# VHH binders against Type II restriction enzyme MwoI (mwoIR), part 4

Target 1, 363 residues: Type II restriction enzyme MwoI (mwoIR), of Methanothermobacter wolfeii (Methanobacterium wolfei) (o59646)
Amino acid sequence: MKNPKFTENQKEIEKEEFEFLQKLNFIIKESLELFNTNLKNSMKFINYITLPIIMASIESKSFNPFSEIIEKHIAFILNSKMNSLGYKFLPLGYSSDLTYENDNSIIHIDIKTANLENPSDFKDTVPLGINQSSYPGVLDCKIRGKNIKADCKKIKVYPNIPTTYNNKLTITNALLFIYPDYKEIIDEIREDYIAIRELISINLKDILTPIEGSLEEFLNYKPSNEKKRLEPILDNIVRGYFIHDKLRHEFSENVEKDLEEFEKKIIGIAKKLKEREIKPVAILSISIPNGELAPHYDDEIVSGKSWGSSFRYHYKKSGNSVFKGLDNKASRAVFLHINKEYLPVLKKYFDPITVYELTEKRL
Key: E = the ipSAE of ESMFold2; O = the ipSAE of ESMFold2 at other seeds; V2 = 0.75 times the mean of E and O plus 0.25 times the DockQ between their complexes.

## First folded at step 1 (VHH)

Design h3 (framework vhh_8h5u_2; at its last look DockQ between E and O 0.00; V2 from the best seeds 0.00; counts 0 for: pae E 21.3 > 2, unsure alone 59.6 < 65, grease 27.5 > 24.2, placed apart)
Fold by ESMFold2, look of step 2:
Structure h3 (fold): chain B 363 residues (1-363), chain A 121 residues (1-121)
Amino acid sequence: as target 1 above (363 residues)
Amino acid sequence: EVQVVESGGGLVQPGGSLRLSCAASGSIFSSLYYAMGWYRQAPGNQHERVAIIYSGGSTNYPDSVKGRFTISRDNAKNTGYLQMNSLKSEDTAVYYCTAERGYSYGPWDYWGQGTQVTVSS
């Protein structure tokens, strides 16, 4: 046959994946108030972390200032709750963010964040690293939108996670947190930070002396695989000035005026970040098909065009991706939380929206 | 590298019983995605599946052996069994143990060498 049927083993795999998805959904749904409270507590300290966030944003243009905070709070909740269900924490190096085991399974959970204004990061799809799936990605043989005459279905991109560990089934899940757009705030202040580094660089002679040899040669030295010394020195001076209240009055009055103006901008950004609604717009729970379910999800798990270290699981808008081998066709992608203020916007991207609901006193 | 090995065949009179065993290399039968099956082949015939047990414990049998044969698996011992009761002369065949990994990797990826069962007066 051209469309192979699910084997009975593949149906058993999907039953196990579905059962775990239900356990994960229950844990996260019952813990949403705790998560939100813990997040608000972290945000009490936003004034102290805003400049570090700005500095980190120089390294990545897709930076999400809340991703690490979200991961750590979710990890705490899962580590606290999974033990009570018989799962033991099991870190495995280059695997997912969170790994657990019981007698029959090894569970991988990855936490992802997405900007509501970047639909390609969440709409009908979730990005996966090669360490976040056991399902091979079908290679796309297009170059700049052109089809190449090749049988690319024979060539797949294989992930790092096996379909089993010894005799334990691999189960992989993603938790996707959709947040309001912070891009304009972060991009604007990033440019201001770059301008401050330049200002400090022009005025370095006021506060530095040579360390054997010329100052200019020292600042511009770049070892074989290292950035120039200048940028780390500028970042150090920024930390000293704005965080540790050092080096004040060691620049000219005009330079210090500009530094004080930037300090006002940092404070303003911190207020905007704190006053913005920091609750997620939505939380999606996604069961990623095990690689033994090939070829049934080949059309939905696609490798990157550039042979990057990533895939995408396209669960399609309108709830297309289900447990294809189960009779009731339960959804593999389920909303655990929706901020009602954003429901009209979410309905533009998701149709229908499949929502996990607790019966109020189920288990 | 994965192997399955049958044992327990022999000569038995009609109405008698035999228990066949299937030992697997590694821990195949403790895996959630291997089914264990038994096939038989009489001289000049094609292979006939006489039992299958899925990882969740569901079983299936053709009408020719239903009610007389019982398949089981002991996942801790990595072993499968076929209990054969009320044997008839038409049950005479070589019996093979199989392990199925999945459709995309083939319906029955691992076969044993077979064990002879003879039902005769």
Scores: ipSAE 0.000, ipTM 0.174, lowest interface PAE 21.3, mean pLDDT 77
Fold by ESMFold2 at other seeds, look of step 2:
Structure h3 (fold): chain B 363 residues (1-363), chain A 121 residues (1-121)
Amino acid sequence: as target 1 above (363 residues)
Amino acid sequence: EVQVVESGGGLVQPGGSLRLSCAASGSIFSSLYYAMGWYRQAPGNQHERVAIIYSGGSTNYPDSVKGRFTISRDNAKNTGYLQMNSLKSEDTAVYYCTAERGYSYGPWDYWGQGTQVTVSS
């Protein structure tokens, strides 16, 4: 028998996962207005975080400048609501920051954000780190574009999270927030920021004199397992100049003019970020199968691009990903919110769309 | 040896355009270490930077020329360019190409000889 049936234990696991998903959906849906109000309050302070946003934008192709703010506001809501329902906050190393326990389970909740313009991050799938699943992922040992492969069926991508903790069931969920692309706003200034870093680097002689050796030797020094000294030096000078108003007039007049022009651009970007209302296009709640449910989700939980260090859960690979061991055919992925203004765009990626409701449907 | 040489200057009517070229010796504009700049100097004025392009392709312009001037570089030809559109009489100046490197124990700027641009009815 190569298509095993669900055991009774596996059915009980899915019952517990489904029941928690219902609680999570209720909590988040009930709290959407509070979340939006809290987020709006954070945006009053956008001027103070715009430069850090610009600095971080160098590292990500799918940059969402508000990911951390979103995560912290959701964490606040969950922590208060989960506690009122008898779940206690339980920070563990190498787990999600949103880890909770009750008598029966250890709950891991991860906040994911996705750019509407990058559907590979949300369409029928959600990326997961090794602290965000207990299900070993199927490992594909082929090299795309080459005739090089290995048979890796004896090994999986193994997560850090066990399927149980001291007889408490591990339950893992993702909350996926789909946002409009902020790339157009950040791209206006990203290249200018790269240019400012290069300008500072070619003028470090104005503020930095080595005692021995050349400045180039000093800046290219790379201690074991660290970046060259140039990179943290540049980040530090940028923070000093633009956040702390230090190093003014230590550069030549031409350099100072470029730095002042860039400062005006930062202010313009802050205004554009403030004017963009920060509301999700869609919010999905996703129940990630526990590892004891293997092999029933093997075709849906696979290794990610970082071979062996990440996963993807394809929550809609076989049409609709449901709790396969339950008779109710409930979906593991549930829409909690849709911004109606984006419905035509969302219908390109999802059809049908059924949004969770707190009460019976209204006419 | 590093040298830069400008060309393409001349007389043009207001509202017209010119394209300046900057030819570099060696492989200077294919280098990741050099930014290329354009400066101008009108009689009685100090040098004014009107454009800079960094090795990664990012650019910067003062407000006086933004939207009218475009700097570019062709690393394969080891050449830089300044496209000047919608020229005004105030743009009349000698234009200099520069190669700028900050990793030195002194200003390491290479300047061309200059090319005259005259905007006149």
Scores: ipSAE 0.000, ipTM 0.144, lowest interface PAE 21.1, mean pLDDT 80
Fold by ESMFold2-Fast, scan of step 1:
Structure h3 (fold): chain B 363 residues (1-363), chain A 121 residues (1-121)
Amino acid sequence: as target 1 above (363 residues)
Amino acid sequence: EVQVVESGGGLVQPGGSLRLSCAASGSIFSSLYYAMGWYRQAPGNQHERVAIIYSGGSTNYPDSVKGRFTISRDNAKNTGYLQMNSLKSEDTAVYYCTAERGYSYGPWDYWGQGTQVTVSS
């Protein structure tokens, strides 16, 4: 901490950050069932869009199909509740997932997901884009551990989000959902997907020739082609299958069986996906300090991320919380929800006192 | 530890008014950093929220009491209030004051013992 004493103005900033934390806590507690039930329903509803994405992820180890869908679902549910707290959506085009305002503040919410099997994504830090908060960020001078410049250790960057806008304080909150490992779901569909790809490439290629271009695009789908619409590709595959199905009496017995197996595998994958329920292990609210508070924190609370234009906020290294020096125990990083069956694993990564405060009532 | 104690309950006629008070005390308590709320429970029912006031003064009410109930707080006295106007027979319940630290998970951290409000006839 460069300056250990807060001014009265900086204490008012902390009070406003704390008030938003309390409101967010209330929304999450009131709406927990919506996150659980509607997540399952969202996966069911968008199964025709989700299926190609999951197929792409099986062929690409760099893409997690569930993270994007879960984050969009969380944003949808949260957005439906913000009006009840006096916030209105503010379309400013910043990099934050959601932006709102009320009479006193502009609130930026960054939705984050983490896999329980990758503790580096949640046990100490949360990743942020340089334009997702008003707090000064830092970029790493390294790419994959190698220095870009011999004398460069990190680059300090100033955010485009101001600390105050139109006389309203800017508040940033990172909302982190920790989920169980998706490995079992991916493993369950992997064999079916490989079987489908093999059937198409080996046994059905000649029959599907009229739609081969669409099939080739579907099978070679990559997340980098995000602007492409997958619905027309699926429609062309379905229509092609239907057209050839009408001519089954002209096909060999083996071809007819392969077409039936193809349909059975597609239906099987869709059924497994729609019947899955994904519940969070825990939900954390991380109040990213307003940039006016930066002089009171050590530079070590922010570090560069070794791959790109983002930084990591070290929420456990904050030597001064939103409420430090006050007669309460509130902190900048707090649990809003804990799934009790995961308490043993959570205790390995989080302060036992924090877990105790949330699961055991003190008298 | 923190303790909250309700007062001001009683018997009133339909259309009447009552003001409930909630006094908070304890070596660690600061009303500036606790949300304060009011819940009620009628026989056979679970607790239901009737009002919340956040540390900065923002309030929230369910539709059943909106416009009739007003929650307020006096931070210097560590006291919260619930002004109840235009009372109806269905408002009859035991009313509980709550105080929650901003980071606590679960229901409100601290509950009072409750105060009876009866609206008759």
Scores: ipSAE 0.199, ipTM 0.633, lowest interface PAE 5.0, mean pLDDT 68
ESMFold2 (binder alone), look of step 2: mean pLDDT 76; pTM 0.786

Design h4 (framework vhh_8h5u_2)
Fold by ESMFold2-Fast, scan of step 1:
Parts: sequence; structure tokens; C-alpha cells
Structure h4 (fold): chain B 363 residues (1-363), chain A 123 residues (1-123)
Amino acid sequence: as target 1 above (363 residues)
Amino acid sequence: EVQVVESGGGLVQPGGSLRLSCAASGFTFSTSGYGMGWYRQAPGNQHERVAIISSGGTTNYPDSVKGRFTISRDNAKNTGYLQMNSLKSEDTAVYYCAAEGFTMVRGELYDYWGQGTQVTVSS
């Protein structure tokens, strides 16, 4: 189908998606300071949530060592704001970071993070699983070998999320946070992290006997899609301190000194993270079209390298993907926030840059 | 209501001593697994950590106060203390008590700060 006209139903779908973009913009602008990694009066959050993930990320030499921490932090903030707008958290078992419902819609928010030093992660496409939107992907196969050239026909990849669920419209948004390079802070805390690991494995292992299994699991923890398993490990470690509080007088002076050094290092890392506040460079909202809109957006979706399991939504570099059925010509990929200090760097990848403003004359 | 309240501040001469108290209400140190600390801020300076005590009773001090200040807590009275000896003019600041706790089960972070108590060391 070449240039099909929008049906009234498809126009109504885009109106609902655009209305959600307006609500999301309100939430983000009101919560902007809360998306900093510096949580005012919250050093314990960094110690107990951030440190194990950072430790695992340092071991893996990941390019995005803070990605899981930032995504979890963003999720907690967004959850409180979505509830205030009448959206109820809904666990549908899909792989989206946050799923909500109101009377008219099911909302899927997929939180993405990107490092400013890795423009391939934010300049052109956003990766999505088949469990994160209702939009069908398209796979183009090109086989290129020495003296061999073959192209396969377009193959459709079907999503696991329906376009409508229990008479409620499915809306998907990918919310991309771009952060400055944080390699220097990782390097700065690496020595303290190594010292903590050595204290646990060599000096404190035996005194934490009631939680020894969890301590071994913590030392060998790697970032993964099983994020929920981290919380019980941390609970068991914290519970060990409570147990020791009751029997403290029975410990040798050397054990007390090692516990003091452990706490000193953890607090030191938390303070360094709090003092080295990492703020978003930009926040990009990408309104993934509902699957009923596929005839109008077929050229903007491409399957990823993994057949059948993921695809990439190709938003334009300039952020100029638009709601095609709406008279107001609003953008589907649009900045909700830009730190003006980084504007020259961002303009290397986005030109023009469109920032969403709730004004009748601008959109 | 969950809160911490400081007391014991005042004017003292150099070389003198003061004992600050931090009374907790709405939670208990022994049951809640809270650590606590004392922090100070003088005009024109950054907020500085003075002393901390863990839920297990382990303490830590910066070099500026080590050997002069002692942090303690009385779980039965639900009160924390800062004993300040050999006070110097540079110890003049507003002193804040903070109770810090986190629950993994609920994913909630609890930071309770007092309103501060003035300590002035002057001749």
C-alpha cells in the first residue's frame, strides 16, 4: 500500500498517543532534578542499591556501568508520578520496564539509557523486544559473500503485545536518557570497590556465616535481566549487620576494625557518587506507533540482528519522525529536556533539534 | 510522626566541652537497623560529616575531630549522642543529626534530618 489515508480509528489512536506524550512531558519537567544521580539525603540508596551493580559492572568492563542503576532510579520516580495521574501499575508479565493502565489505555514505558560517548546508542535507532510494543517489525535479509549477492524478501516479526487488550488501547513509549561519560567516576571508586571485595572475601567472610551463601552470590553477581534477585542478596547482607549488632561484644578487635573499614569504604563511595552529581544531557521521548498504524509507519521499523527476538525502531537523526495523521504535525521522537551546555555536541547528531513545548502555536 | 530532634548546643570557650543529644521518635534504632550520624555546616562552607555510628555500633570520624569527638547511642533511650571535647573556634557550626535507613523489601529509603543546633566556640 502506497500512501494510504488515515482511517478515523487510526486518527483516534494517534490522538491517544499524543495525549500520553503531553502527560509524559509534564511528568518529566516536574521531576527533572530527581533524575540526577544525587538523591538529596539518600546516600544509603546509593550504598545498598548502586554499589553491587557498580561492582559487577566494573568486573564486566561494561560501556554502561550505571545503566541498570539509572533505569531502576528512573522507574521508581516515574511510578510515583504515574500514580498521581490516575495510572495504576499493571504487571502483565511482559518485558517492558513499566506497565500501567487507566480507564482507556494500557501504557508501556521502556526506559533506555545511553552514554554521550557512544552515539550509536542514541543517534538513529532504539532497540525494542517483541514484548515491549504492539508494532510488527520487518526483517530485510541481505546475503553478501565473496562473489555471492542475494537479498531475501521482507519478513514480518510479530509482537507478543496486542494492539488492544480488554478494550483498552496499547500505547508504547521509549524514554531515552542520555548521560555524560562517567568513566572517570568509575575509575575513581575502583580502588575502594577492590578493597571492599577483599575485606568481604578474606577478613569478613567467616563472621557473616549466617549469610555466607548470599555473600558468595554477591561477590559473583553479574548484571542481568534477573534484577529482582539482587534485593534478597542485599537484604541478607544487611540482616547480617543486625545479627552482629546483638553479638557485637563477642567479636575480636581485629574483626571490629575490618567492619569499620568496610563501612568507611562504602560511605566513601556513596559520598563520591553524591558529590559527583551526574545529570542527564538530554531526555528523548520516542512514541512507538500502535500496530494498527503499521501501514503508515512500515518504513520506520527494522528487525534487529537477532531474528524474531528483537527489532529496532528507526527514528530520524533530527528527531523529525511525526504523527502523520494529526493536523498539528507533532513529532513522535522529540526532546523533553536538553542541557544547553551539551547543545553543540547534540547538534552533531540531531539537526534540527526539536524540544517539545506545550504551546498551541509551536506544535 | 517520624523525626529526630537535636539538643545540647550553645556557647562555649575554646578548650571546653559540649554533649549533643539526638532523640528519635516514630522509629527505634535497635529494631529499624538505622545508622546515625552528626553533620555540621558553618557559613560559607560545605556540609561536613563529623561522626557516624552504624547499626552494629561501628564508628568513623574525619581527622579534624578524631580523638576529640565521640559518637554513641543508647538504644534503650532511643537517643544518639555526640561528646565534643577540646573544642576549637573552627568547630563553630550548626550541627545536624541524621538517621539513615533503607528497607530492601519495600525499596524505601529513609533519611531523617533534625533542624540543627548551633554550637559557638568563642572566647
Scores: ipSAE 0.000, ipTM 0.136, lowest interface PAE 17.8, mean pLDDT 67

Design h5 (framework vhh_8h5u_2)
Fold by ESMFold2-Fast, scan of step 1:
Structure h5 (fold): chain B 363 residues (1-363), chain A 121 residues (1-121)
Amino acid sequence: as target 1 above (363 residues)
Amino acid sequence: EVQVVESGGGLVQPGGSLRLSCAASGFTVSSRGYYMGWYRQAPGNQHERVAIITSGGRTNYPDSVKGRFTISRDNAKNTGYLQMNSLKSEDTAVYYCAAYDEWSGYEYDYWGQGTQVTVSS
């Protein structure tokens, strides 16, 4: 059957998923101001965490720095808020990111960001790894080799996470932040980055070189399609810079001037990001069903690429309708926040737009 | 060129062993980010996942191969492996290697062209 009656256990699962949606809604609304002002107060993040990501994006040209920056800041805030609600962070090694537990459940939160100009990233599916959900499926994929494309084939996928572990229910949520296109800010940052790169390569080389070859790797780096390849190198350079600055008490006047210019450029980047007040167009919550609920929902996982596959969950199958669920109290994909200025654009992909405040509303 | 390439397939008698290798080229399968998996397809059947290993080394297997197959990876060699023991006629299939980035969220998955494993006397 495609739609059998819910068992008592399945009803209980949906009730627990709904309870988490309510908690997530509370967290997001309590944190919305913090999300919106994260860059204004995050000079520490820019200097220690986000600057390598920005620099990697500028070098690669294929990596959106705002997606990574937003994701890192959201993760930081969620860690604080989840703890206040009685959830304990589980160490990395159980899943790729953001796993928590309480007495009843293990929570996986998958943070996604999407550019408003790329509707394929937010209109009907969300990518998920096998390490983030207990939901099984059939994966559509393409076989590739050397210079040849092959027909898409279907594969059975078994999730890496069980539906329950130590009597705790697995709950998975994809939290999607949709942002407007910030290309002009990236262009401004690129200009400052060029100046920073020149300062590093010409004037600051002797100070930064001791970081186990990372500076040499950076200076000789060529752009790559691999999103994360450059980030560890740049992270080591930035950390080394601040470690050396903190440990060294004596610099030549020329080095001191170059460090001042370096700081001035970093502050310039931070100021440009702060003045833009990076705010989401919308925040979409996607409650991926626990695997025991699969008989009641589509369990297809669709390939997103002709040269490969992607593990994607369908939260909207056809038209503008979202799958219902959560004990019939909420749709499995609902907006927790919408910037009303972008309603006409969003209605091209969601009509009606379903917003969750204390109850579902249709805009 | 960017690809993953399988090797080590062949003909083996029931109860025998084979070790498959999956070499990535043109990109780095680091200990952070890339999962590696083995999938198989027998004639007339859908593809089936037989093993996955995460960037952190965590493994997962379906019941059909648990205790018989072991997936591993050597990040320094940019290579994944599937050790297949106690092979059965039901294990006869084309075996495919895949690498995908769980962490990145928008990179392509990479699939090999497959290697034939035949378990027959």
Scores: ipSAE 0.000, ipTM 0.159, lowest interface PAE 19.7, mean pLDDT 67

Design h6 (framework vhh_8h5u_2)
Fold by ESMFold2-Fast, scan of step 1:
Structure h6 (fold): chain B 363 residues (1-363), chain A 120 residues (1-120)
Amino acid sequence: as target 1 above (363 residues)
Amino acid sequence: EVQVVESGGGLVQPGGSLRLSCAASGFTFSDYSSYMGWYRQAPGNQHERVAIINSGGSTNYPDSVKGRFTISRDNAKNTGYLQMNSLKSEDTAVYYCVARLYPTGWFDSWGQGTQVTVSS
């Protein structure tokens, strides 16, 4: 059923979106010190946050663990803060990174990371999956062969997320974290990642099971006495895994040697990460328009190149980055954090820079 | 199966003392790769580490209890202890014994907890 308050009512929809954007922006900005401290500490120690994420990345054949580490730390902070504002966490697992609800809305928060050296990932658009937004995307047709026809018909693709559900408005927000180029660090740890993946897959596959799911789900897990979590201790390396009962009480010499090799590789990764300070360049908060707003925005503000590619929200496309129906014409994309050391390079891609403050500020 | 059982909790006046005991089964505290610790949880709060001791007898304490609490182990009796002196109202919590085998690091056995209440 369609909610009359949120059907063809641009001002009411955008009011709800804007109110949430302000709440989210306040939470993140208030929590920046905590986020930076937690991220720094997780990089110095392999623990229940860092180890499971790195191992999940290896198991998924992903070679960029930073994206997932950032996502889990933000999830940890947001869950606590959102609950205090009356939002209930929804463990849907299939849709966006984080989902919450209150009396009026269902909130989808998508955590994105971008490397400063890859401006295509942040300067004009943010990637957007079909399960992350209610806004219909436009797909360009392609001709198989040498030539792409300029007159090719564009196709609208409707997302799996409805504009309203159970009388609640669906709201989608992206949090984009821009980091300096960490390719050197990633390259340094890649060999150890591959070695660990092979050790798990070949030698320890029947012994070690990685912990899957969100950090919030992991922390709220109520295991048996034998599996109850301890805080990180320096001599505990395998905190992100369940050791199968048959081998936990009686280890052969070969199993102990494989575990020692695993531990050595994990310590190697920890040492390499510990020697670096990971600071964000900038954090950008982006409100993606609800699909009911499509008549009021450019048809191509959400678009994709082909059926196999992700869609992108074009938040800097002229006229599409503001709440058009609101009197204040506030920006849908605002910076929550800027590292002033990188301000000159950011101004190359963003001019002016819209910063979240009590009132909108431009740099 | 590894398990631990706490005892020795109770009601005590401020400035008093209590000795908690942790009896282990399924492994021994004389094992080279073993450690044990005490954690506490006040209502509504996360677990807080109180003390740890490794197989070699090395200990670690947070500043909140350093000098007042002493962790020890008796390998012959397969039992760990927490001697709690100069108790304060802030020490009121459920105290948990935890045992772990190193290097696996994931094999944890937590007790059911024992209540310590410091009240005048």
Scores: ipSAE 0.000, ipTM 0.098, lowest interface PAE 20.0, mean pLDDT 69

Design h7 (framework vhh_8h5u_2)
Fold by ESMFold2-Fast, scan of step 1:
Structure h7 (fold): chain B 363 residues (1-363), chain A 123 residues (1-123)
Amino acid sequence: as target 1 above (363 residues)
Amino acid sequence: EVQVVESGGGLVQPGGSLRLSCAASGFIFSSTAYWMGWYRQAPGNQHERVAIIDSGGSTNYPDSVKGRFTISRDNAKNTGYLQMNSLKSEDTAVYYCAKTLYSSGRPYLFDYWGQGTQVTVSS
């Protein structure tokens, strides 16, 4: 139904979704300092365990050792604040989502993290499984050829999550934390990292080779093929570092100097990483419409590119960032926090930038 | 080829003494271990920790063996020892040596265990 009239029930649905956005905004802004503090504290363990993981991440660009830790800290903070607002945690076992209930609503919050260097994770869409919301999705087929357009039909998929269950309204929110690119951290340690790689490959290979496969696997790391063996590789690299300590007396003066430089570089990297405070660049709230609102929104706002691909929520399509039944035209996709230092970078991907406050403002 | 090896087990009468040794072989164990420990398992029971020692010589023992067992290490030889005195029938178990190169609580950097050595306390 194109341009249908909002019913009173549909207006009430959007009012409840908007009221939840206001509550979410309050707890995020109040808790912002806790996110900064917890992330800084989690970095203190970087020395002998997480350093090899970070070095592997530098090679792969696609592996993020901080994502899981950050998401768990966010979930812990958020859960504490949701309880203070009268929401009860409801363990339904649906993916990474947090689910809560009160007397009137069932709330689904999906926590997402993205880095600023990978705009495909944040600039236009966010991943959203069909059974993470009550909104119906559409599957697009891959185009197999210019003359086979008739085979590319869209399939509508209905979620198993109802729009209302036991007189409680289903409300879904995707909460996206955008972090700085690892480039700043990588650039700060890059010279030390390159020196380590050169020392291993040129000067120290014979000393560290006894750690079977670890150095070759590290230097030739391929993310898709090697991830299943990542922990043993990283463990062996760290062990290889300490072989020199016992064998130093058996080496020439030049080898001893190379081992001392290697040790100094590892310590230098660990020092720089421990001094890092990781802060979000921005926090974006995305209020996914309840399925009863589908006639008023683009049906492709929840869609997948082909059979078997994951569904995504396309928050920039067809005014899906606006509560259409509300007089104030509030945004469904809105920033709760922006680090102003990153405004020029964010404006490359968001123009205008809408920040939620007493009234929405555009930067 | 890389392995942890225990030695010194055997049969002893109640009130007797045994000294267990824990050595590691291969290049991966050429570095000084951060900590060394001894664990035991009797048939039908879960394994239990007997003694632990860090690189600085600090030790910890459960009450069941405290005052009777002493753990020590030789950092130059990268070897650990367990001196067992005043042995009781309930000390009968397979004894395992564990070593790690790091202070880490991560499982993959912990638990290089040997195949075990039998200690039997019986008359």
Scores: ipSAE 0.000, ipTM 0.108, lowest interface PAE 20.1, mean pLDDT 67

Design h8 (framework vhh_8h5u_2)
Fold by ESMFold2-Fast, scan of step 1:
Structure h8 (fold): chain B 363 residues (1-363), chain A 125 residues (1-125)
Amino acid sequence: as target 1 above (363 residues)
Amino acid sequence: EVQVVESGGGLVQPGGSLRLSCAASGFTFSSEWYAMGWYRQAPGNQHERVAIISSGGSTNYPDSVKGRFTISRDNAKNTGYLQMNSLKSEDTAVYYCAAHFYDSSGYIEPSYNYWGQGTQVTVSS
């Protein structure tokens, strides 16, 4: 693309994106200790919110509930902080993790987590769906055909999120949390998850149906007659109390023994998780350009490498990608936090490391 | 030159109230600024942030002062305020005002933070 001059409207869009980055930096730094310590401060979150999510994950036969737990915990903290900045949470209408509005803009925040041992998940790309950004791009899909070593034809991506909605600008940010290798924690609890899944599928399927869906669906849950039987069981399991005597009396001895085994496994998982320290290695903010900015940015920023699968935003394809309408002096991908203990490892993938910091001047 | 100057400190009894003022000179709040904050330091301790207000008017407070302290600003007077109610002996400290800026580059750097000289608040009988 030739370097066209930014219009007044395009400069205002970049200013809004950058102003949001500053607000996000403020929130993250204000809440850093909530991410840098352990989930002990959110034990109730683990007990009342994450356990139903774990149960839903078991029912779906998923083996990666830990990433979901971390993402929901981050979302819970971030939602509280966004509200303090005057943003209102919008009902889930888009497939982004969190959507907010204020008087001037609609903000889409996509929370991403990555394992430090899997650099392909963080070193140059972040997953991006058609419903998560207003930026258009080109799909560079790759078809693994029989004896054909071919990239499939490049396909234009038309985003489902408009550049403006209800007269407000649409801003997209990917917030990437990089963690140390947590596979050991997953492996430690995996056996218990498998055992619980088998108990549910064989012995408890008619009694302990997991609540599936988003956190918002769980929070707005209104029990039907069928689901009313689950509430006292979940409350007692989560709190470590015995199942109410009346409810116990309604079960056969064998079902009651299976329920006790289920209770022990769930409580064991919850205890292991809340006793763990989960600290991010780094927090990276990626400001994905608004679609009105497409004339100024490479359309190959978005690629999927596979038709019909999740797309990836290549935030490093622009080198030290900057807000070009802001005189190339601010970066679209910046670290809001780094754990200096991991700096040598991070420098394998990021050099230089651009950190967005507000410095206290000691007197 | 750019400066921020605090006023309004003093001696107050427990349960009392004080309003601190932060007068800014050499710039206006209509320029490129990020936030204004109030910080305190008791003898022997590090600085603690007690209130912050962004350019957009959003505020934040630690739990130790939430509900008791209110930060505000008057852009026309180029002045920020901290209203302190229900003061406790633990609130005794030197209170500092800081103004945080970014230039057209969009980065907040150490040289873009301006600190006042501090005003003493003593809560005792």
Scores: ipSAE 0.000, ipTM 0.138, lowest interface PAE 21.3, mean pLDDT 67

